# VHH binders against Probable acid ceramidase (asah-2), part 37

Target 1, 379 residues: Probable acid ceramidase (asah-2), of Caenorhabditis elegans (q09551)
Amino acid sequence: RKVDNPDFQPNCLVGGPDIYDPAQSEKVLWFDVNLDLPPRQRFQQIAKAYKKEIHAVFDVLNYFLTIIPGVNAWELIGNMTASALDKGMIMNPYRDEVLGIAEVLDVPLGNLVFLNLFYEMSRFCTSIVAQTEDNKDLYHARNLDFGQLFVWDIAAQSWGLTEALKKVSVNINFFKNGKLLFKGSTLAGHVGVLTAMKPHKFSLSMNAKVQPDIINVAKWYMGAYENTDLQFVMYFDRWLFENCDDFQCAREKIAGVKLLTGAYFILGGANPGEGSVLVRNTTSVQFERKLFDGANDWFLLQTNYDPDKDPLFIDNRRDPGNACMNKLTRANVGMKGIFTVLSSKPNLNKTTVHTVIMSVTKGYFETFIQKCPNPCWAF
Below, E stands for the ipSAE of ESMFold2; O stands for the ipSAE of OpenDDE; V2 stands for 0.75 times the mean of E and O plus 0.25 times the DockQ between their complexes.

## First folded at step 19 (VHH; framework vhh_ozoralizumab_d1)

Design k1 (from j6 with P61A; at its last look DockQ between E and O 0.69; V2 from the best seeds 0.00; counts 0 for: pae E 3.7 > 2)
Fold by OpenDDE, look of step 19:
Structure k1 (fold): chain B 379 residues (1-379), chain A 126 residues (1-126)
Amino acid sequence: as target 1 above (379 residues)
Amino acid sequence: EVQLVESGGGLVQPGGSLRLSCAASGFTFSYYSMYWVRQAPGKGLEWVSEIDSEGSYTRYADSVKGRFTISRDNAKNTLYLQMNSLRPEDTAVYYCARDHGEYNPFGTWEEWFQHRGQGTLVTVSS
């Protein structure tokens, strides 16, 4: 598990200059979503605000698909999304929410559904949950890495898709019955949340698995799961935050839900020791890592590989991340410290869209658009 | 209280056509997706078709695709199902159903379609 990227060396920024600037998080805008509104209306304001940027995301995706000889990108997307819709996998209210967005964007429903499904499947991430030394606070953070398959821009030294996704990163306050229910980070055009927190209750980030998810999705598109009860992870996420009020509730629901794709659920609570990583397949919990349990200590770091397996040698973000956290030490767990770790290479790489840092106990929620300066890992 | 009243069912020969109607009341009809579901003798509830709140999106079960057409008139609070080329296997009680409105990953189809009418019987027989 100690194989480094052959091209670059890890660089932990802990102990270096202070790079944490909370003012930078203000660049990511906050929107209010009122869940009491009809579903079609809930996300329209966000869609309006980011109409051009969302279209830019579509353009990058289309460009990538068009370069494949003999393949009509539009047709491929249309067929795939049509299949998804026909299978009934986009359930209300999410379907109607997507319809509302589609109306604003003036795009075919299939394309928008594709975007939503795409985000569901492509969540390469580094997630961290860590307990402070005095056991009073818990911090939960994640990097969203995505874009490695799409259009390398030589001039910008970045992935075109990654850059496009940075421009559609948004924060959302979800309201119900006139009260704040939970906070989340997502991508404009998406009705799910990538990272979320119910203040003083619990927090969640979800990482994708590299291989099993693709197979299940392929089977799904081939009609193997017609009218299945399998759920999209991010839709489940919204439900979770709407229906759970503590760590234990969230954990139990995560353990019991049927999923289209396996995933890693990184869960943080409000009480000391309430941090865990649930490794899920489609039907059960394969493995669970807990803070202060067994070999685990004051933090858990999870990327896109099973804890008991080695990551690909070309994508070892886990070992350097762990090393960097250890260098940070428990005494320095906080917004600044965690930001520094997640800004360290290779956890910070050319595919990193943004960093989210949360504190359930403090009620903190900050999103940072990231940039990885050269030399930097492409993936 | 949500009220849905189906009509238009009856006996029809194979290859025949029927048009079902559903009168909705007790809720803002134009805010909800609507569904047709059916239950054949000895079988469970089966999804047939759905339409979004504004009628811009429709979906059909494979078994009825190309034969059935779902539509709605929001001004009249009415849902329709045009059934053409009817087959004996289409024999069932047809229910108009409203969307539950709340996503539940642990829910059942029965729960999802809890807001449904008393149904109208469609019998396809020679």
Scores: ipSAE 0.685, ipTM 0.865, lowest interface PAE 0.8, mean pLDDT 90
Fold by ESMFold2, look of step 19:
Structure k1 (fold): chain B 379 residues (1-379), chain A 126 residues (1-126)
Amino acid sequence: as target 1 above (379 residues)
Amino acid sequence: EVQLVESGGGLVQPGGSLRLSCAASGFTFSYYSMYWVRQAPGKGLEWVSEIDSEGSYTRYADSVKGRFTISRDNAKNTLYLQMNSLRPEDTAVYYCARDHGEYNPFGTWEEWFQHRGQGTLVTVSS
């Protein structure tokens, strides 16, 4: 018998009061990004609209990184990243898209690129894909957990970076050839997508590994990958939505791509049973969990640990999340049910920025700014 | 159809200067980063220089930094390479190339520069 820690008890809200109220959630705005524009222009409207909020994110990072007197670590990181860019490590169109944002923000290019990379390396998450009981719909949802250890804000009783990131949460409709191509949720200033869906086709979210391929990232900074074809995961995600039209295409491309660092790809499709978690290293699929396969049933839940490894003791969102999904039952899979699970502690915690819930089959896409009332886990 | 036509090559003495031009058509020139690449006799393709779509960001191979200057005139759909302090090892066929337009995570490095012209020969010899 396992006795839970009295200070950090899981709290599954399934079966309690209805907390699903989209009208009371802080509004997350939608912007159109036209991929037919020159890359430098594509994201400038978002950068203009969120200029103050993006600068606030930079201010939090700058404060944290300069807390050591006499060391301007923010400038050093920016200069290091700019040097890596001069060696050709980020390919177009993304380099030009970031250039356009940096121009509007009036910030050094290297610092903005670092922020884009930082978003890739620090995505702690709970992702869920679940099939409804009638087999008509597939739901895909994700909590974005970000900002731990970056300046505790006493007034907010939360992490300063997490609170700043809530204010830059944005939804994007990506257009190409005059037509909606796909939808994504991201943070203003970022040119990739964190969570995305091609309506009626497929959906994707990505979770970072707790043990990233840091040697490859260090090689990137030292220029070892000049003129190579290795990809940051978030740029590959955007390419995937531009170049695939169904679950099987996306699955095959995820399996075959060369990556700078590994990740967990949570993929949902439009047809019954189309739900997978692909665990990637830099060259291959390490393993895949699929809906209705082996021990898996009507849902898959992925945090930041390989399925065959135990999570760290201080960060076990897997077991409480699985228990809460089982308490929900398959019959109650939907926007309300999934929101309730992802608003349950510890999957909801002080680092949780937002929850995205998608239905590929219905084409629904909602982003909810989250808050975690006390008592609440710091991470 | 992407068309790139290089000109301005020729014979020049070591230490001399030469200006290459590249006329672009068949695409919206101002949307794309542009490149100069070169191929010396019997050798593979070598990246020389890059300029972003608006002409505000440039990069150079270490072998040409301080000697070559890339520029563009978007009103004339023309890319330029000013080559100063030329050396015999700069002898090559010079190609202008357009950025692929979309990155391809399954492509090779050479495929990223597949849209290039027929080239212009630069010979640096006494």
Scores: ipSAE 0.299, ipTM 0.685, lowest interface PAE 3.7, mean pLDDT 85
ESMFold2 (binder alone), look of step 19: mean pLDDT 80; pTM 0.815

Design k2 (from j1 with T58I P61A; at its last look DockQ between E and O 0.52; V2 from the best seeds 0.00; counts 0 for: pae E 3.2 > 2, grease 25.2 > 24.2)
Fold by ESMFold2, look of step 19:
Structure k2 (fold): chain B 379 residues (1-379), chain A 126 residues (1-126)
Amino acid sequence: as target 1 above (379 residues)
Amino acid sequence: EVQLVESGGGLVQPGGSLRLSCAASGFTFSYYSMYWVRQAPGKGLEWVSEIDSEGSYIKYADSVKGRFTISRDNAKNTLYLQMNSLRPEDTAVYYCARDHGEYNPFGTWEEWFQHRGQGTLVTVSS
């Protein structure tokens, strides 16, 4: 049987049927993580609940990364990460939090720690910060795209890693001193946050650059940066939500931190106009795009490319995403409108794990497991 | 309030042995990884050994590997360091510490091991 070549043209769903229905979304569970507990205990409930699903992620990675019988790249990376752990290069509380997860899992410890570090380098995303027309609300949303170039499942027409990651998607309420401190989305087995919000204060999503500083990561594994301030962004994100109480604090800390590899920080706040994309290299801010800064207006959209560079022609989610946001208009910024834009192709694609939509001003946080109906781009 | 009290230090000859103890109070000892660190005269703080909360994950600095043994008794809230085949270079104040080091992207290396005792002096000399 022959089939036509698929039509992979952008498809903005704004103006079509209302597709926003949280009750119909696959359920993403909420867990409470009590930061007053010893680090080893904080994530054990989540690890127990997702033990099988975490093993499935490990199985996909082991299968794909086996290069030669008896030795494979997955095992090599695990052994290198275990060596870094033995050298004391993984700091608390994250070290003990991951060790606590390992206590309840039967997986190689080095590979578990590697996944905790690796997610910062593989966050392909579309992030949006948008101000409502009445200036009453700020919305912050993102698609998490992950799993490209891993096992394609012919029958399901999907990426095996992407599908496995959907099954470990969790939401967390972080509590400190008996009260809610911040909310985040993450993957079970991971102690960082992928997308987070301190209700009524600020929100953050982080997008990876398409060209990570892999030489710096290799140097880190060799011990070149032990006893230094060059650390993975995931640790900084957690620290930020534990130590900042407003948009300006978060913005200043993001601007000043030294990083192992560059990233895009999409930051939203509680007051009108508090929306920024900070483009970071390892030492400084390269660019900052702000709401209402003359060059930008009521929304910011960020993918995985610097603002002054063209995206790869096959991975242009920037221009279709911007066009779809403009079609939505400022008047229709909200949970439904933003969900519709982020469910539009190619911002929705076969690597899309989930969509998170946050309202910083209202303190709302919703995670939607995504499916991309055929025809759909593989990435 | 976290309290750690080291004991067992003293003067020994090269090749001798000492056993250090650390009595812990003011926190749930069995929940935490514990550490031995030392400071030689005129030198900075050096990590010596680590043991996790269950006693199942143990690490040593290369300089003491094979000579020192860390252990803990969670029923007695006590951390131990058995030091064998002592050398003059092991002369230091030895501290029991609760924290490996907590991430602070704007902090300094000295913030590692913030919760430590007052130390016990070990002198290895002919």
Scores: ipSAE 0.234, ipTM 0.636, lowest interface PAE 3.2, mean pLDDT 84
Fold by OpenDDE, look of step 19:
Structure k2 (fold): chain B 379 residues (1-379), chain A 126 residues (1-126)
Amino acid sequence: as target 1 above (379 residues)
Amino acid sequence: EVQLVESGGGLVQPGGSLRLSCAASGFTFSYYSMYWVRQAPGKGLEWVSEIDSEGSYIKYADSVKGRFTISRDNAKNTLYLQMNSLRPEDTAVYYCARDHGEYNPFGTWEEWFQHRGQGTLVTVSS
């Protein structure tokens, strides 16, 4: 399954200059979300703070979706989403949370809901869970790759959507009953979390499948699943962190939940060996990879392809990523080491919005806005 | 304890009208979106309409759109459903409902509306 990108060669930065700067993570702001507040109020502060930037995201999407003459796809999609909402297919509290955001942004509700769903469907990522040599710590990290097909900026040599999403990257402390419940990274305007950690408990990132169950999504828009218990992954994540306090609980819930779309769940725990990738379809676990299980060793790397299948030759982030991790070696697992790997090409590419690095055992959570200098994969 | 008491149901001819009311107590009514759901004989709960806490967002099921009107009076802790142009297929027990406020991915649809009254029967028949 070793296929190189036809245009560029992978470049692992391990062994090179130190590129890890914790101070850079401070550029991504932290917000507090109080889950005891009425849902409409929970995310309004974030929406207010990033109102212009969120609108910029809408503008990029609108531009792209209106390229076809005579068809306003942006409006059509918004109407479809609104229709689904009208059918009660988006459950509270998330619906009301989105309503609250919509009120602040002064945007069509359907489009905002679409944005939330869009982020869920297009989670191209590199996720890594790795155990330290002394087995005392576990690190969990993820690159969020998003922006493909959305307005290539020749001058900036970047995707317009990717750049817009960088500007709306935020971290959130979720509070319940006056106490910190869990931490997460997300995009402003989004009520879900893309990457999250309950300190000293467990961590989670989710990757989309390269071939998402688009048909199911389409059916959902058409109302086929009205009054069903199919869940959106992003909503499930928040529930998971509210209701689970350890790796095993999270694992069991991930395995049992009914989903609208399949996904890869990368899960990290607080105890040695508690790292796994659950490959989910809509109803069950298709496959599970565990640390120190079988052919697996001290780390797991998951992109957007099934573990037993080759990635597309034009999108092989897996093999280079694995190679780079091996070059890092178990002895160098840490914030710096993992950051270096995820900053290596092609895991770092023109669609990479940010890198999140977590340590459940250490309680570390850092988000880095990324930039891929030329030459770089556009994907 | 959340209490919802529906009233206004009855027997009506096709094309007729009814106005349902729901008296809410035991919670801060103005903080919650409210719903009308119905259950026809032999069928499960069906979502009919919803209104947000402020009455600024209102939605209807396609089956009742243009015929039913949901409204609320937060000062009176009351939810309303004006039903016009009633059809035989509208025959059901109508429930005023509040969502339980917490998302549960493992819950049943019925559990999502566990906070509902005893319902009021609407029968549309010639």
Scores: ipSAE 0.515, ipTM 0.792, lowest interface PAE 1.2, mean pLDDT 90
ESMFold2 (binder alone), look of step 19: mean pLDDT 80; pTM 0.811

Design k3 (at its last look DockQ between E and O 0.06; V2 from the best seeds 0.00; counts 0 for: pae E 14.9 > 2, placed apart)
Fold by OpenDDE, look of step 19:
Structure k3 (fold): chain B 379 residues (1-379), chain A 124 residues (1-124)
Amino acid sequence: as target 1 above (379 residues)
Amino acid sequence: EVQLVESGGGLVQPGGSLRLSCAASGFTFSYYSMYWVRQAPGKGLEWVSEIDSEGSYTRYPDSVKGRFTISRDNAKNTLYLQMNSLRPEDTAVYYCARDHGEYLPFGSEWFQHRGQGTLVTVSS
């Protein structure tokens, strides 16, 4: 890895100038998805609106994957994913939703499927769930870090993939029976949700594990899980918000679902103390952290490492993040405060695509496209 | 070229049953969700039923829910509609339709790929 990663100290912005500007969240557009429409039609409007930008994402991925000598990895991956799709490895209605997008984009289906599965391989996210001092509100936020190990743009001092993903960040209102069902943040071209909230019910963000179950992913590509109940986490998230109406329901479903890869599920509810991190392997809950439980206090911060294990020394976003939250104090938990923490380095880094801040109790949902000014961790 | 050919329509008494079939050709049938739509005399097209590409998901409007059943055989490239407890208001030309890959704004547009239709008449 020939990327400069400066050795500098974390910098918590708490106590500094006000950097929270709700108007900036308006840069991320909102779309309505009607779940009563046929699956193939649900996401086509988004695909049309971002056709060029989505193609740009493909171009970056293609460029990166074709630099490997002797093998066209991009084509190979596309063929494998297309085959997986044909074998029913992506369940409906999500399969048909992806097919609908494919027709709009005029791209190879396999490549689009790969894009939709890309988050399963993602790394380096920060999620926070925090309870206000008066116990009346809960805030849930996440940084989406994406772009590691891809093309580094020396001139822009950024990851090419990260920048491309910033341009396809979108918010979605999901409707069913003519009513708003839930809100979510995702990437155009994707049918899953990355971060989502059912107002006054529950919220969810998902972090990948640094040590992905690569073997399971490989097995999936080879068709080992054909006709199984194994699910991709992003699609499961959609299902969860369509089928659960409260924190407990969501928790139970998260605990029981069979997954291709393990992940961290950060869950927030509408009642005091309803904040948890579920550490999942492919079959069960390995560990659960709860607000105000044991050593845990008024907030939980989760990155991409197991809570009982130390992060890699080169990727310690946990300790600085926790320190920054402590500096914020419980009294300052809110949209502004949480935004400030997640805008602090190294939680903010060169791979940070966007920050999402939610409040289930208040019904707030804001997405911010991020930029990490130099000096900044490249990760 | 996408081709859809409906069959099975006819005259039936109220409370009776019919089974419609649709033969599909000119595209990979198993990749597409399929639909039944109908047009009654003097009325516009109405969505009747939906089935996903794998036949694992089905959807119906309230007007036919519990009475109609959509199914498919991907090996035969055939779509079916079992209609039970037929009512006079079910009288219409029934069309087999494929998703054409275009966004339909809240039902204002209908499927471009459909057959010539088969007439179903429910009368005493």
Scores: ipSAE 0.000, ipTM 0.243, lowest interface PAE 12.0, mean pLDDT 87
Fold by ESMFold2, look of step 19:
Structure k3 (fold): chain B 379 residues (1-379), chain A 124 residues (1-124)
Amino acid sequence: as target 1 above (379 residues)
Amino acid sequence: EVQLVESGGGLVQPGGSLRLSCAASGFTFSYYSMYWVRQAPGKGLEWVSEIDSEGSYTRYPDSVKGRFTISRDNAKNTLYLQMNSLRPEDTAVYYCARDHGEYLPFGSEWFQHRGQGTLVTVSS
């Protein structure tokens, strides 16, 4: 089909019709994961429930990576990742958790491990932390934008990978010692969390950098980091929720961890003013932006660019997102208001898989599968 | 209290074989991945083998692959290491170790549950 070419102007929906319907969040299922089980068993129920949908993600990646004639790049990447795994480059318990999933799915372990690592390096995200006007509540939300690097599906008018990832979006209650420890959203087949909250304590989302430390990733594949304390962010994020009980603990650990690649950590807490964006390179904090720090006020918005860098012209979600938050005003911070901002273009785009909205103080956690109606940015 | 007791070490000639055993108690053995690690004279701890909780996945470094075989008997709470074609560089104290069961990203504390070791000496 041919359509008129839109001019792709930003479109902030604040002040328009009410588009927030919390009943839609019930479409993303909740699963319990018991951390007292052996790691191999922890994720098998999710893998069984989403076996077909996870295979569909594999099919999309295989198709894209086989588009080069005469080369099966999907198989090659799988074999390379299996070799790295055999060298101990992924620590337990995460290696054994992925092994348990691979057992259920009947897929090559190396390809599943690669998929887990690939999810960590996704590119286009918008995360927001905002404090209500009465200082009683803090909200944390994010759009997961994924799939812009792969094949456009003409019939769906969307990215094939993005549409497949919507079908594997799940929520998890993590239990330890018989008690709820924290909540997260993720993609079925992944053992990390993409967005998580310990109710009434703290919340975290992670945005990938547009330029990851690809040389470090290549060195990792070559065995350069065996027997080191360097971590993928997804492993570290899980550790935070298992080992920290407040915002200050999480902030200090994020500041000190050694990472394989840098990332943006968007951290929210339960007390007034507890909102931070920590910009990390592999060894240290490059920048920290805080609520009410003189340069920032009642909200922080983070995409995939360092604060001192301009976004690429074709990927400026920062300025329209900030403008839409300012149009919302502090008085209207809440589940409805922030959902409206994150459903506004271009923060909502054709790569957007889902929106997660959390209230740390109230313990609310809602995940919404997103659709971007035409006309809409491809990314 | 977690207890791991290694046995089966000794003196062997190059090319010989030994089978190490590790008796486990104080935890549900079948829930955990298990490891063999070793400490050679003048060296630090070195990972030697790994087996998952069900015994269906095993892993070895290149230095021992094809010569060493890890196995477990969950009914007897026992871990084994069959060592064949032994070389002088395999001389070390061998330790049985348990996976922690949670992520421990900082340092080598992820092997904090290990026995006191059994000495293997390979000498002509």
Scores: ipSAE 0.000, ipTM 0.285, lowest interface PAE 14.9, mean pLDDT 83
ESMFold2 (binder alone), look of step 19: mean pLDDT 80; pTM 0.813

